VHH binders against RNA polymerase II C-terminal domain phosphatase-like 3 (CPL3). Designs and how they scored, part 1

Scores and structures below are computed, not measured.

Target 1, 181 residues: RNA polymerase II C-terminal domain phosphatase-like 3 (CPL3), of Arabidopsis thaliana (Mouse-ear cress) (q8ll04r923to1103)
Amino acid sequence: FASQKLSLVLDIDHTLLNSAKFNEVESRHEEILRKKEEQDREKPYRHLFRFLHMGMWTKLRPGIWNFLEKASKLYELHLYTMGNKLYATEMAKLLDPKGVLFNGRVISKGDDGDPLDGDERVPKSKDLEGVMGMESSVVIIDDSVRVWPQHKMNLIAVERYLYFPCSRRQFGLLGPSLLEL
Positions, changes and structure headers below are counted from each chain's first letter, unless a header gives other numbers; Kabat numbers aren't used for antibody chains.
F, E and O stand for the ipSAE by ESMFold2-Fast, ESMFold2 and OpenDDE, each averaged over both directions (binder to target, target to binder). V2 = 0.75 x the mean of E and O + 0.25 x the DockQ between their complexes.
[cut] marks letters that were taken out.
Atom coordinates printed by the task and the answers are left out, and those that the model quotes come from them; centres of patches stay.

## First folded at step 1 (VHH)

Design A1 (framework vhh_vobarilizumab_d1)
Fold by ESMFold2-Fast, scan of step 1:
Structure A1 (fold): chain B 181 residues (1-181), chain A 119 residues (1-119)
Amino acid sequence: as target 1 above (181 residues)
Amino acid sequence: EVQLVESGGGLVQPGGSLRLSCAASGFTFSSYAMAWYRQAPGKGRELVAGISSGGSTSYADSVKGRFTISRDNAKNTLYLQMNSLRPEDTAVYYCARGYWTEPDYFDYWGQGTLVTVSS
């Protein structure tokens, strides 16, 4: 780390949270979600959100708030998603409502059209932008190994977080969903 | 800079229909979710219907099957088609630009349009 904190790059989807579009949620599950979201609103740290402007539900990974607090003391936190800029921005705001964790270090590939098949890398920031570059002193947390073909040495693969029934079906899981427990 | 201007309110008899419009300006309308709220005298604002930027819709149980929310991104306009109106639908209806469905988190509202359902 020499004279700086190590960078920690965090994948959003299926790592820090799981999201499902309104039209992908069955009526019976929507009823359960609305009830759970209403109850969750009264908690100090929320985990279930209904985003009208994006047409989706988002469930945060258990333990996420404690994890982000601890990680921010050791690393410069970055968010990385294959989603578009709007999604990335809203998820960053959700995870960092005080604006103190990511400080604009958010990468979205959907809007820039950059596929991960280019290998390349975490972009190096310019000093004129007031942001330090991302470089070889990087640790990555992601549920998908295939999106980081040249960075396996830097990758901590985590168990895929799947809360919504449609997400579980997408990955071929046939058991009961966490939503129904 | 952000402006939401509702229109189409008025007096209608029970069982009648009415269409509300909301003209939006000062922001990229197609990128935002939009909602209709209503407020009866002495009550807080309640969410009536919402529509995402992608067109997904949601409704309060009290209006589901009777009201239809829609949007025209080319005209920067939000609509609420209200059918089978009831006296309890009497309220000021507000167009809102939103981020979440929490009651206090819509960042802009219009001035409202009054809907009165009575004989």
Scores: ipSAE 0.000, ipTM 0.130, lowest interface PAE 16.4, mean pLDDT 75

Design A10 (framework vhh_7w1s_2)
Fold by ESMFold2-Fast, scan of step 1:
Structure A10 (fold): chain B 181 residues (1-181), chain A 117 residues (1-117)
Amino acid sequence: as target 1 above (181 residues)
Amino acid sequence: QLQLVESGGGLVQAGGSMRLSCAASGFTFSYAMGWHRQAPGKQRELVAKIYSGSTAYDDSVKGRFTISRDNTKNTVYLQMNSLKVEDTAVYYCARYTEEYPWEFDYWGQGTQVTVSS
């Protein structure tokens, strides 16, 4: 289409945000998170959320709101996750409550189970199937090079955003988490 | 303040080699750097990039071009081998920031590479 902007494909987990299931969070950290979430609720731009129906905490990457506003003026934004449709839909609503950023351009590869549980039947790689426009006009932002085996030239790899202690341990990090400041 | 300065271009015969340099000043070395090129009448295209411990190349230059960095000199290089007439272009280096990873920081004047037959 001649009228379409360039496409920007955004990974959710460890790129735009970091999530942790309630049962992965230690009780002492839960108390810290509750205090931080209460303080965060009063801010104009929220970054820390507790989702009862999904059983998880979500922390947005610092600078995300400014990033999304600027990117949306240059690109058609797409969300892409290996999570399930429920997770993708809820995260899209969180990042775009007015429905003006993504406009239904959300790709999920998971099934309807637990949104943070991997399924071996779900593909472990991503591709540009379902993204409109020419491949040469697509930019991808993701923390993982390995999930984009055929599109490395389109990929801008960012540092993994790991806020929760359980997430940092999962990736073998020995230092204190961002939560422990 | 923030500057990227390209050098090393010139005239070379088809089948020859050339090494381009990009000197960074006014900032610490970024985790991601790239080389773009623009031929007359064409759009700028990304040719090669380096980030963390990984590199990526456009299909048109795979096996012929090599991107590398020297952190002590705060410099990025593009080694170009088996040059073709089609490689004739102005070559630009760019960096990515974590705040705006889709945006290229500071386009310099570029360095002209002309490949003759």
Scores: ipSAE 0.000, ipTM 0.250, lowest interface PAE 12.5, mean pLDDT 77

Design A11 (framework vhh_vobarilizumab_d1)
Fold by ESMFold2-Fast, scan of step 1:
Structure A11 (fold): chain B 181 residues (1-181), chain A 121 residues (1-121)
Amino acid sequence: as target 1 above (181 residues)
Amino acid sequence: EVQLVESGGGLVQPGGSLRLSCAASGFTFEDYAMAWYRQAPGKGRELVAGISSGGYTSYADSVKGRFTISRDNAKNTLYLQMNSLRPEDTAVYYCATDYGLEEPTYYYDYWGQGTLVTVSS
């Protein structure tokens, strides 16, 4: 336990990692992913995971393990996602298998909305409700500025991490994904 | 391990009723939104009804007034009460939980194996 005066709030999707559902991955890419995941299992720092129970692949951002280790020494780390609590809990366990980084500081907003709005459901905005301390003592890392309408001055916007072809198409991007390079 | 097990499907005549159940395990059921989907022969899966963790419900237009979704958090069970059944309701019915990603067109859900509902004639 270290005394920390600053909180660091970390977005999950497209900031720390990128995920894709099994049904969004073409069979040729599934073959590539399975081979890459087998190779990745042999590495000291894993980045590619196949979650059978969630029906999805997850690819961690390069440098994530070093970043989390260093950040945890300076900040009280929080995870923040518009995803639901089950997804947030699984991603927190993935990033912090020993339970020493986030210590239950996980905020998920995916259960707040109506899941049946379908393609018309709009992501809710994020705020610092549930984050202890004064707003001036908080640093936020997220790929989206628009989800933080009240806290843009606290925000460090990062480039979206898009590994899977389906994620690139979701954002209207052409050309090869990081998986294909 | 997340598991969803559907039951209650069967053969019923038009105008009849069936009650579907979904037994959930491997997660904190009361905290999650749940839904019923169906897939008719030769068609894609369509959303039938959903219920939030707070108990708010929503229905497809084709089933409004005929179907009722409910949950029993003490039993970790989701229900679909189907009344005034029609031949076009014939489908495999699936229980699902939505993982919900930040982008609205991008959801991770876990599916049960399904239960067949056949409305004769």
Scores: ipSAE 0.000, ipTM 0.146, lowest interface PAE 10.7, mean pLDDT 76

Design A12 (framework vhh_8emy_2)
Fold by ESMFold2-Fast, scan of step 1:
Structure A12 (fold): chain B 181 residues (1-181), chain A 122 residues (1-122)
Amino acid sequence: as target 1 above (181 residues)
Amino acid sequence: QVQLQESGGGLVQPGSSLRLSCAASGFTFSSYWMHWVRQAPGKGPEWVSSINSGGGSTNYATSVKGRFSISRDNPSKTLYLQMNSLRPEDSAVYYCARGEPYYDSSGYEDYRGQGTQVTVSS
C-alpha cells in the first residue's frame, strides 16, 4: 500500500525566478526596485528580494507561491540548476523558508565542471541522476529544451521569465522588460 | 597585479586538523568574495567553501560542512580555511580563489593561486 508521489523537477533561473546583479541594474531602475521592494515587504507572500550578501536582486514568477503549495501535495519537489551550490542553496531557502517543500532535494551542476575558467566552461546538459524514483514517474519544468537532450518526453517547457532589463538583453530581446512595464 | 599565495598544507593523519592561509595582494581584498577550491589527483576541481566580502556570509560543500570553517581578516588581507576531522578523501591541492557571487552559471572565479598540498594518510 505504498503510495509514492511523482517527482517534479523544477528549473530555477528563468523558470521559477529571475535574478540580476547590482552592477547590471541602471541607477534609475535601482530606485524603482527599492520602492517596489519596500512595498512588497508588507505583503504576506513576497516576490521581490534584495540580497546584499550575494550582490543581487531576485524577482519570483507571479503565482509561484500558490503553484508550489499545490504542487507539493501531488509531487515530491526537486530544484535543479546549472548554477553553483551556493546560489542553489540560497534560492532553496528563499522558496522554502520552513524547509518543508524540497527537504534537501536540490541539484546544482555548476560545481561539476571546471570553476577556474568561465570562458571555457561548456554548459552541461541536465539528467535525472540524483532524483529518486523511476524515470517514467518524473515531470520536468524548465524554460530550455536543449539542456534535457534525453528527457524531452518528460519535459514541460515554459516561457522564460525575464523581469530585469539586463536579463532580456542576455537573450537578445529588444523592447521594455517587465520591470519597465 | 593580483596575487594569491596559499600556505599551511602538509602531511597529517586522519582525524587531524590543519589551518590553511591565503595571502592576497594587488587588489582591494575587502571588496571581493573569496573561495577555496580543491583538486585531488585524477579528479576535476571541487568547490569547497565561499565567504562574502565582509565575512558575515559563508557557504560550504556538503562533503565538508560541519568539519571545515572559512574565515577572513580584511586588515591583513588573509583568507583562512580551518579543516577539522580530516579524512583520506580530503587529500588534494587546495587553491585560494577570488570571484563574484556564485549565481553566475558561466563561472564565479576570476583568479586562482598556485595551491598548497594537503595529504591525509593512514
Scores: ipSAE 0.000, ipTM 0.134, lowest interface PAE 12.2, mean pLDDT 76

Design A13 (framework vhh_vobarilizumab_d1; at its last look DockQ between E and O 0.05; V2 from the best seeds 0.00; counts 0 for: pae O 7.2 > 2, placed apart)
Fold by ESMFold2-Fast, scan of step 1:
Formats: structure tokens, C-alpha cells, sequence
Structure A13 (fold): chain B 181 residues (1-181), chain A 122 residues (1-122)
């Protein structure tokens, strides 16, 4: 019980950011994204990225930079994703370019999936295996309460961040995406 | 209700000067970073100049040395002094309050004025 330090576990997809593969983006939206990314490059804190090597667009959740800065002063930060290790590592570098926020505390479960899982963006059940500290000292931020069946009392649910139209269709939602607003 | 009202636009000859003003209301002006954006015909909106709540300034390369952004917190007013104007500076100029980000809802709230037209033509 010597440390009893509070840990904060952060979901990546649909919580801290939203990503879309190039082939999932319609040509009209690709044109809009290129213009927005050009404008975004001139901002002090960037939110929109085009990754050629990964074949995808990534949009960071609004307020993420201020949130991470403040949270890092109060909690030991952990990243948790159902994505694969390569994706998790690249997103960790994006969110923590100085290597001071997560300090290697990144959990990726995409490589441990069911052989029939074809969509890495469809969440499975999560647990606190691999997180240091007592369970009572852990706070979780995720867009889905359903993936944490044994840890609901530790969970703060955020509104699912769906910036790209393809992401909204994935969740069966009607109406325009944040990109289209 | 947040309101930003631009004024000072008009027709000017190349090499001329204009001073734009933005009257802000409905929020604590001194607590927010402010910016000027512009949109030329057929182009997207681009950042021209920014000023922090503390008074630090930044400029697009195309206007650096010619434009000066400033603020008067007592009057809740943002200014853009434009000197040595060029035909390519022709655009609608927009006053903007720094984006308000709500992490929990995931929304970005942008506050922009209606714009003021600047035409640089002989």
C-alpha cells in the first residue's frame, strides 16, 4: 500500500481521437480534409493529421492537449486500445512527442484478438490486467461502458468522438458528422 | 451571447493602408486569445494574425512586417493595422475568438464575426 497512486486509463479510439482510412473517405470530404489540415498546420496545437505510412487521417478530440497536460499533473497516465501495437505506438508518439506523459504505459489488445475479428475498431471487453496499482486507485475514461463489465464503478464515460462520416456509419448513427458541420 | 462585429473595410489602392476594428461583447475579452482570418474569392479561410490574452502576437508569412495586430482590453476591441496593401490582400476579413474546446462533449466552439470586405485595386 506504500504508493496508492491514482492511475488514469485512457481509451484511444473514439475517446482521445478518431481515425479513418484513406479508402473510407469520400473524395468530397478528402478535399475538405486537405484544406483543413493545411490550416491546422499553422496552429500552435494541432488536431488533424494525414499519415501516409499508415494510410489514414486522424482527428484529435477537441481540448485534448489541455486535458492531457492537467491530467498528467494529477494522475499516472495509461493508454489502452483494442488496436494493434503499431497503431497504439504511433498514436502514443502523436499524443506524447516528448515521451513524458505515458512513459511506455501503453496497452494494445488488437494482436490478442479472436481469429474471426476482422474490424479492429469494434470494441471487445477490457480489463485492468497490465495496469500498475490497486484497482480502487484506477480511473478509466472510455466512450463505451459496455467494454468494462467488471469496472463500471471506475469508469467515466465520455461522448463518443466520431469526426469522420465513415465512423458515424460504423455506429449506425443518422445525421451529419462533425466534419460536415 | 458572444458577438464580434468587424468594421473598417473598404476600397483602397495598392500601397495604401486600412485599420480594421472588431468590437467584442458577451464574454470577458481580456481572458481570450483573438485572431484575424481572411477569405479571398475561391479560397478557404486562412489565419492572418493572432494575439494571446497576454499580448503575444503571431503573423502569417505573407503579411509579416506589413500588418500589426493589437488589442484594447478596456474597450473590448481588436485591431488590425494593414500597411503596404497588395491586390492579393483582397478578401473578407473575419475577427475570431480563440476556439473553446469541451473535452467531455467533444465539441469545438468557434466564434467568428460577419466579416468586413477589403478590396485592393487600382
Amino acid sequence: as target 1 above (181 residues)
Amino acid sequence: EVQLVESGGGLVQPGGSLRLSCAASGFTFSSYAMAWYRQAPGKGRELVAGISSGGSTSYADSVKGRFTISRDNAKNTLYLQMNSLRPEDTAVYYCARDSEYDFWSGYEFDYWGQGTLVTVSS
Scores: ipSAE 0.156, ipTM 0.608, lowest interface PAE 3.7, mean pLDDT 80
Fold by OpenDDE, look of step 2:
Structure A13 (fold): chain B 181 residues (1-181), chain A 122 residues (1-122)
Amino acid sequence: as target 1 above (181 residues)
Amino acid sequence: EVQLVESGGGLVQPGGSLRLSCAASGFTFSSYAMAWYRQAPGKGRELVAGISSGGSTSYADSVKGRFTISRDNAKNTLYLQMNSLRPEDTAVYYCARDSEYDFWSGYEFDYWGQGTLVTVSS
């Protein structure tokens, strides 16, 4: 009998990637981003994206492709975001271009309010209602512990990924951003 | 040019302690995840401990509770405090920089030091 895979629930924002609205990016950084994005397009695996239709920049966490590949062998992967459905869908496509990793296992909580970084900007909570399987077989990776009040035992808190200056400011961090380095 | 230079290795008796250092230069040290690897004679290189740019740490099961990885960003130096050393800890220890400066990149590193030999023997 093939053992069933455990479920791995992955937060998106500040966990797998960092996104910033165009209006959150300073003019002095725009040109830098454009140049970096142009260079990134030439790489086998892209990490920086400019989405005009969403008015946002998205930077994937370093090592994301390797991580997802390895994790997919051990776990059934799920995406979970406090963003809206559109954002979740776009990020899922970004992280899984062939649709083989998540296969529609994407949960979005917010159609109301700010579609980006909703879990940090709007006090909301996450749950495993949309995740199939036994709770004991679920592992959660998230940068935020507070959003999982009922599933703390399933949660592996990870360091936030903050690429954009605005994201660093959001968390009161000083010093240069990864973008600026 | 990126450089990593390990030091602090030597001969120690079982139960003893050593502190390894890795001096980093040629890059923004504080922005990168770092790791210690070791290679015992006749064995492959294995991860010992890792530390993210933010200070999150991870350890191999074999060294948990005995080894501590730390970093001083002001000095551009990575450390490995090794306590309760065992003969099986005998190896060349290598400092490594994460290729994508993130702990989630897995075990891919783009720069290595020359290594420092740690011998645990009575």
Scores: ipSAE 0.020, ipTM 0.246, lowest interface PAE 7.2, mean pLDDT 87
Fold by ESMFold2, look of step 2:
Structure A13 (fold): chain B 181 residues (1-181), chain A 122 residues (1-122)
Amino acid sequence: as target 1 above (181 residues)
Amino acid sequence: EVQLVESGGGLVQPGGSLRLSCAASGFTFSSYAMAWYRQAPGKGRELVAGISSGGSTSYADSVKGRFTISRDNAKNTLYLQMNSLRPEDTAVYYCARDSEYDFWSGYEFDYWGQGTLVTVSS
């Protein structure tokens, strides 16, 4: 049963959402986040989550639900992240609670890496080899161009989504984060 | 079509007061967080105050204690009460709605009014 849809490969972090560990969030900001989470529950679809079992906050990019609904009608959706498998699985469930968008098409690489830094055998880029097989039929959306050295013609780069102050520091950026605005 | 129309700006002396209004239409106002932004000449837009759909408020440090944001969901109207006005409050003030249609920018506010000018001068 040949599919006639193009494939859309979506990065997770800083593309669809932004996450911060509890120990990376100042107490004052945590109080603000708890109030914002309560406000968020009044919306038709939630955008701000507190995950106790993972010790982190996750904020979804504004407009994500409308985007995913429209994209699913045009593309076969895939998630591809360099994050670990537990994180990728939880984020996929969050983005697809009914299980109808990705249908198991979630790729992670964090659990496959070595525990020690500096090992040349650990991949530092993303590729589509063995996952799709038909690169000419794919569109990629990612905030990081460097991780796709072999697929630049298929890539739509998006502005990084940096909601938490620690995420701005991770990229060396000064000034307030979106949380602080 | 989403529309946000500000009113209530004008010329006032330092220490004076103004009340800004933003009439909203074309969406379910009560379901959205709203905010006031301002833009002084030659500067970028800055957040002044925000209010959730449930009525929780936040303020920029520069206006805290002087400005009050509020909403009337029955009238689909957002308000900003500005007291103890100072010359540095001179700006065009904009009403903004929480973003549900601007995935690409990543900003939380997707619709803006045309603005209303507030001038504080002796």
Scores: ipSAE 0.026, ipTM 0.432, lowest interface PAE 7.0, mean pLDDT 80
ESMFold2 (binder alone), look of step 2: mean pLDDT 81; pTM 0.812

Design A14 (framework vhh_8emy_2)
Fold by ESMFold2-Fast, scan of step 1:
Structure A14 (fold): chain B 181 residues (1-181), chain A 121 residues (1-121)
Amino acid sequence: as target 1 above (181 residues)
Amino acid sequence: QVQLQESGGGLVQPGSSLRLSCAASGFTFSDYAMHWVRQAPGKGPEWVSSISSSGSTINYATSVKGRFSISRDNPSKTLYLQMNSLRPEDSAVYYCAREYYGSGEYPFDYRGQGTQVTVSS
């Protein structure tokens, strides 16, 4: 009797990768990034990307390619982001260029069109609407417990992946970023 | 109440120019980076241009670089997009958007209703 795969829901930002817009990057760091991106193009697996169309830099978490390969054999993979549909679609293409890992299972919450109620620094919460199957068959990987208020038992919290200096400042951190190390 | 209101769109011929405006209210405009984003029928949104809170850092999508110019007037709380040498592929609804601080995860928190730009021969 065959059993179906469990679902694995993956947060994009600060979990699988970290992105920074061109206007968020200091000129001294931009020159470093351009040199690192040129070197990265010569590696077997790429981790640093400059998206001219989107006006942003994206740095993938170390070990991501091996993780996705192994996870896809055990789980049905889903991407979940508070970002907009354009961002989610481009990141899905980046992580899955052959279209075989996520197979359209991408959820983005950034395109609701409504102004945020209350404090704009408090993001919207996530839920499992749009993920097929019983809740008990779902595992979630995210850097934030707060965005999953009803699904804490399904959540594996990971350390935030903060590569860019602007991302560290966003979370009130004053020490050097991974880019600077 | 945060509000962003675009204006200046219209129907023009290829090679023409248009100037879009976005009037901001309900927040300290000078504290936020601002963006122009466009969406053509049947396509996802495309980022067009950004300008930092002070106006010192400006970026453009490759498709519009050299033709479009973003600017802002902090005293009047207005964002502008000067569009020159318009092409049929520039036809879209244009939105101004306020940057949510510091992350690709949630790049903007408010968008206006948009203004339609149609470039046809």
Scores: ipSAE 0.000, ipTM 0.120, lowest interface PAE 14.4, mean pLDDT 77

Design A15 (framework vhh_gocatamig_d2)
Fold by ESMFold2-Fast, scan of step 1:
Structure A15 (fold): chain B 181 residues (1-181), chain A 119 residues (1-119)
Amino acid sequence: as target 1 above (181 residues)
Amino acid sequence: EVQLVESGGGLVQPGGSLTLSCAASGFTFSSYALAWYRQAPGKKRELVAGIYSGGSTVYMDSVKGRFTISRDNAKNSVYLQMNSLRAEDTAVYYCAREEYSSSWYPDYWGQGTLVTVSS
């Protein structure tokens, strides 16, 4: 195989976006989110979404639309999440509404395990299985180094994007969230 | 090496109480959300209660008001106080560490502890 376009593997949660379930959001913050989402709907590039069928809010990282446009010209884009297939599919549609960026290159690990036994052996790490090409031709962007135990040299670790108060609490952070600022 | 070790399971009569404990090691406990899941015979594992690193909690509707999850960061432990137990609470209870609490996605599980509610 000749030299080909590099692959760029993108983590979803805390890298490209931050999501919070409706039951994780306080009433006062829900009021703020509804107002912000209404204002955001009038923008040419949206960043805040309310998904009724999934019961969650999603906030995209600032600059994401420009980043994806530029990256798609240089790389074959892949999405990779420890979340389930439904979540991964919906986030892929959100980030790529015209179907021109990812072309089905979406990996979700949240449904791994034996569904017949009811024993959930959820994977603890990510790997490059399912990504075509040589490992040396892959660049990974993720907020977590520990989920890539075999591929640290391919990894660009980014600062976690934590918009919702519940997400800050998940990582032991005190003080106001980006939502509250 | 991440380890989660449950204790406190057993046989209890309907209306009784049990406290489950989970001792954690091998990671910075205070930085993670922890949760209790259960699996009844022939059913999938389900989230019973979760606690964020900051102390905020979530509960399954059927246990709300009866169960209380708590944590002790000094002891690297998470607890599930179960009151007013019902036959339908019979299950193996698992302690889990949450890597992605926005979706309640566990990355490590304990071995499980059996809770039987019957007379």
Scores: ipSAE 0.000, ipTM 0.157, lowest interface PAE 13.1, mean pLDDT 77

Design A16 (framework vhh_3k1k_2)
Fold by ESMFold2-Fast, scan of step 1:
Structure A16 (fold): chain B 181 residues (1-181), chain A 121 residues (1-121)
Amino acid sequence: as target 1 above (181 residues)
Amino acid sequence: QVQLVESGGALVQPGGSLRLSCAASGFTFSSYDMRWYRQAPGKEREWVAGISGSGDSTSYEDSVKGRFTISRDDARNTVYLQMNSLKPEDTAVYYCAKGEYLPDEYTFDYWGQGTQVTVSS
């Protein structure tokens, strides 16, 4: 039997990128973002996107393109999100337009078809269901320890990537966002 | 399971007004942000307006600011788009979408079938 390549499970939000809905962005920041996005369109490696069809801004973590290229040579890459399938699919296309990095290995748990906690329909935790191989051959990169209650030994917790002011406020943080710096 | 049903689309004259409605079912409506999008013939679908779950914040695409107003009625599980001073360039199919934001994950969007708005003389 061939030995498995190590699997690397990557969280999307606040790990690889940060997103903000149009209704979460103040007018003063909207003007700044529009100008930054126009400048970003001229770059070979883009980091700031305005998705009209989803009503949101997405900012990729600095160094993401180099990281994904190098990681894909050593690991079998997986995307994992508590977001819904539409969001996961769009972010996977953004990060891997040719479908060669993740090869369909995208797990989304935020679909409203899975009712939880009375009226709440959003899953509260992640697990390794759907990831091939032995648990000991899996490495997880995520900003949240809370969502991996059974797999803390496999987890490398990274600093949350919070670019938008609304994202900082959602985590109860005070002070300027990366956009404001 | 989530269902969104848009209505209110019609043919109107330039300068006219129209109110669109989106009836939601299959989820706790008051807990979720709601949005309106539109798609004109031969163009990409674009965001038009958004309203928070609390109703405290609203946002609009620049071309509709001052003319369109988004609102919600949580008792009726309905979101509205009041369109004033309509222009021919507002001609599109209008779509309702459900969105939400979690502190550690972003989630969206469930779409309705759309309602056609035509602004023509």
Scores: ipSAE 0.000, ipTM 0.202, lowest interface PAE 10.6, mean pLDDT 77

Design A17 (framework vhh_vobarilizumab_d1)
Fold by ESMFold2-Fast, scan of step 1:
Structure A17 (fold): chain B 181 residues (1-181), chain A 124 residues (1-124)
Amino acid sequence: as target 1 above (181 residues)
Amino acid sequence: EVQLVESGGGLVQPGGSLRLSCAASGFTFSSYAMAWYRQAPGKGRELVAGITSGGSTSYADSVKGRFTISRDNAKNTLYLQMNSLRPEDTAVYYCARVTYEYEPGDTYYEYDYWGQGTLVTVSS
């Protein structure tokens, strides 16, 4: 009798949110962030967070709360990140404060060793190991096509969400960040 | 095997010019963003310039207007044209392949492949 929901695998960084370490944020931008975070605290749905224990700022993608609500009705939601388990766990709590969206369906690859390995240094990739169900029943949303070498037919590539200036520098991008607009 | 081989460093007088090259192999060069960063003795690494697969460029404020990053996808080569060199530009310059896979909270580098580095000395 099984007609279960399709699975939706969501990349965290640059897809659902953008994070920046405190030491990557210039003092002039930190002043702007502090002001924006104070204003954001008064909103019914928050988008900007300062995590003292992790030493980072996190900015959620606009429309994220509506997207997650709608997607959860159609799909079994999974989070998938190249970040470590601590980061993945904290971001899952942030995105799912009521504990009803992901239900422990969080995959992190950051603890699986270095992204570079030995003399043939190769970046880590993502796969559907650990996602239950048939591959044909999975949809993936990620900003990077390259991390999914075996599952490109399941992938919806989204425009990467880059809020912080340091994130734009990471990708060699020209022009102001969304923080500076 | 991914390899980056840098060349073009050397000793130059203030106001002089150098062109650094980075020969890439073992991956589809045209599909990756590339960057130049530098490290002066006793200092941390600094991103100098970046270029996307589409050719969009970015520069550190300290080098903007003096340095030009470019790429030749047919030759799998990244370049850094350095003009109006200053003593404070003295550093080891590194070529890096930029990865879009690495996220905050990971302890790994923002750039996933480095060349051996090439020393640029600007002396009076």
Scores: ipSAE 0.000, ipTM 0.148, lowest interface PAE 11.5, mean pLDDT 76

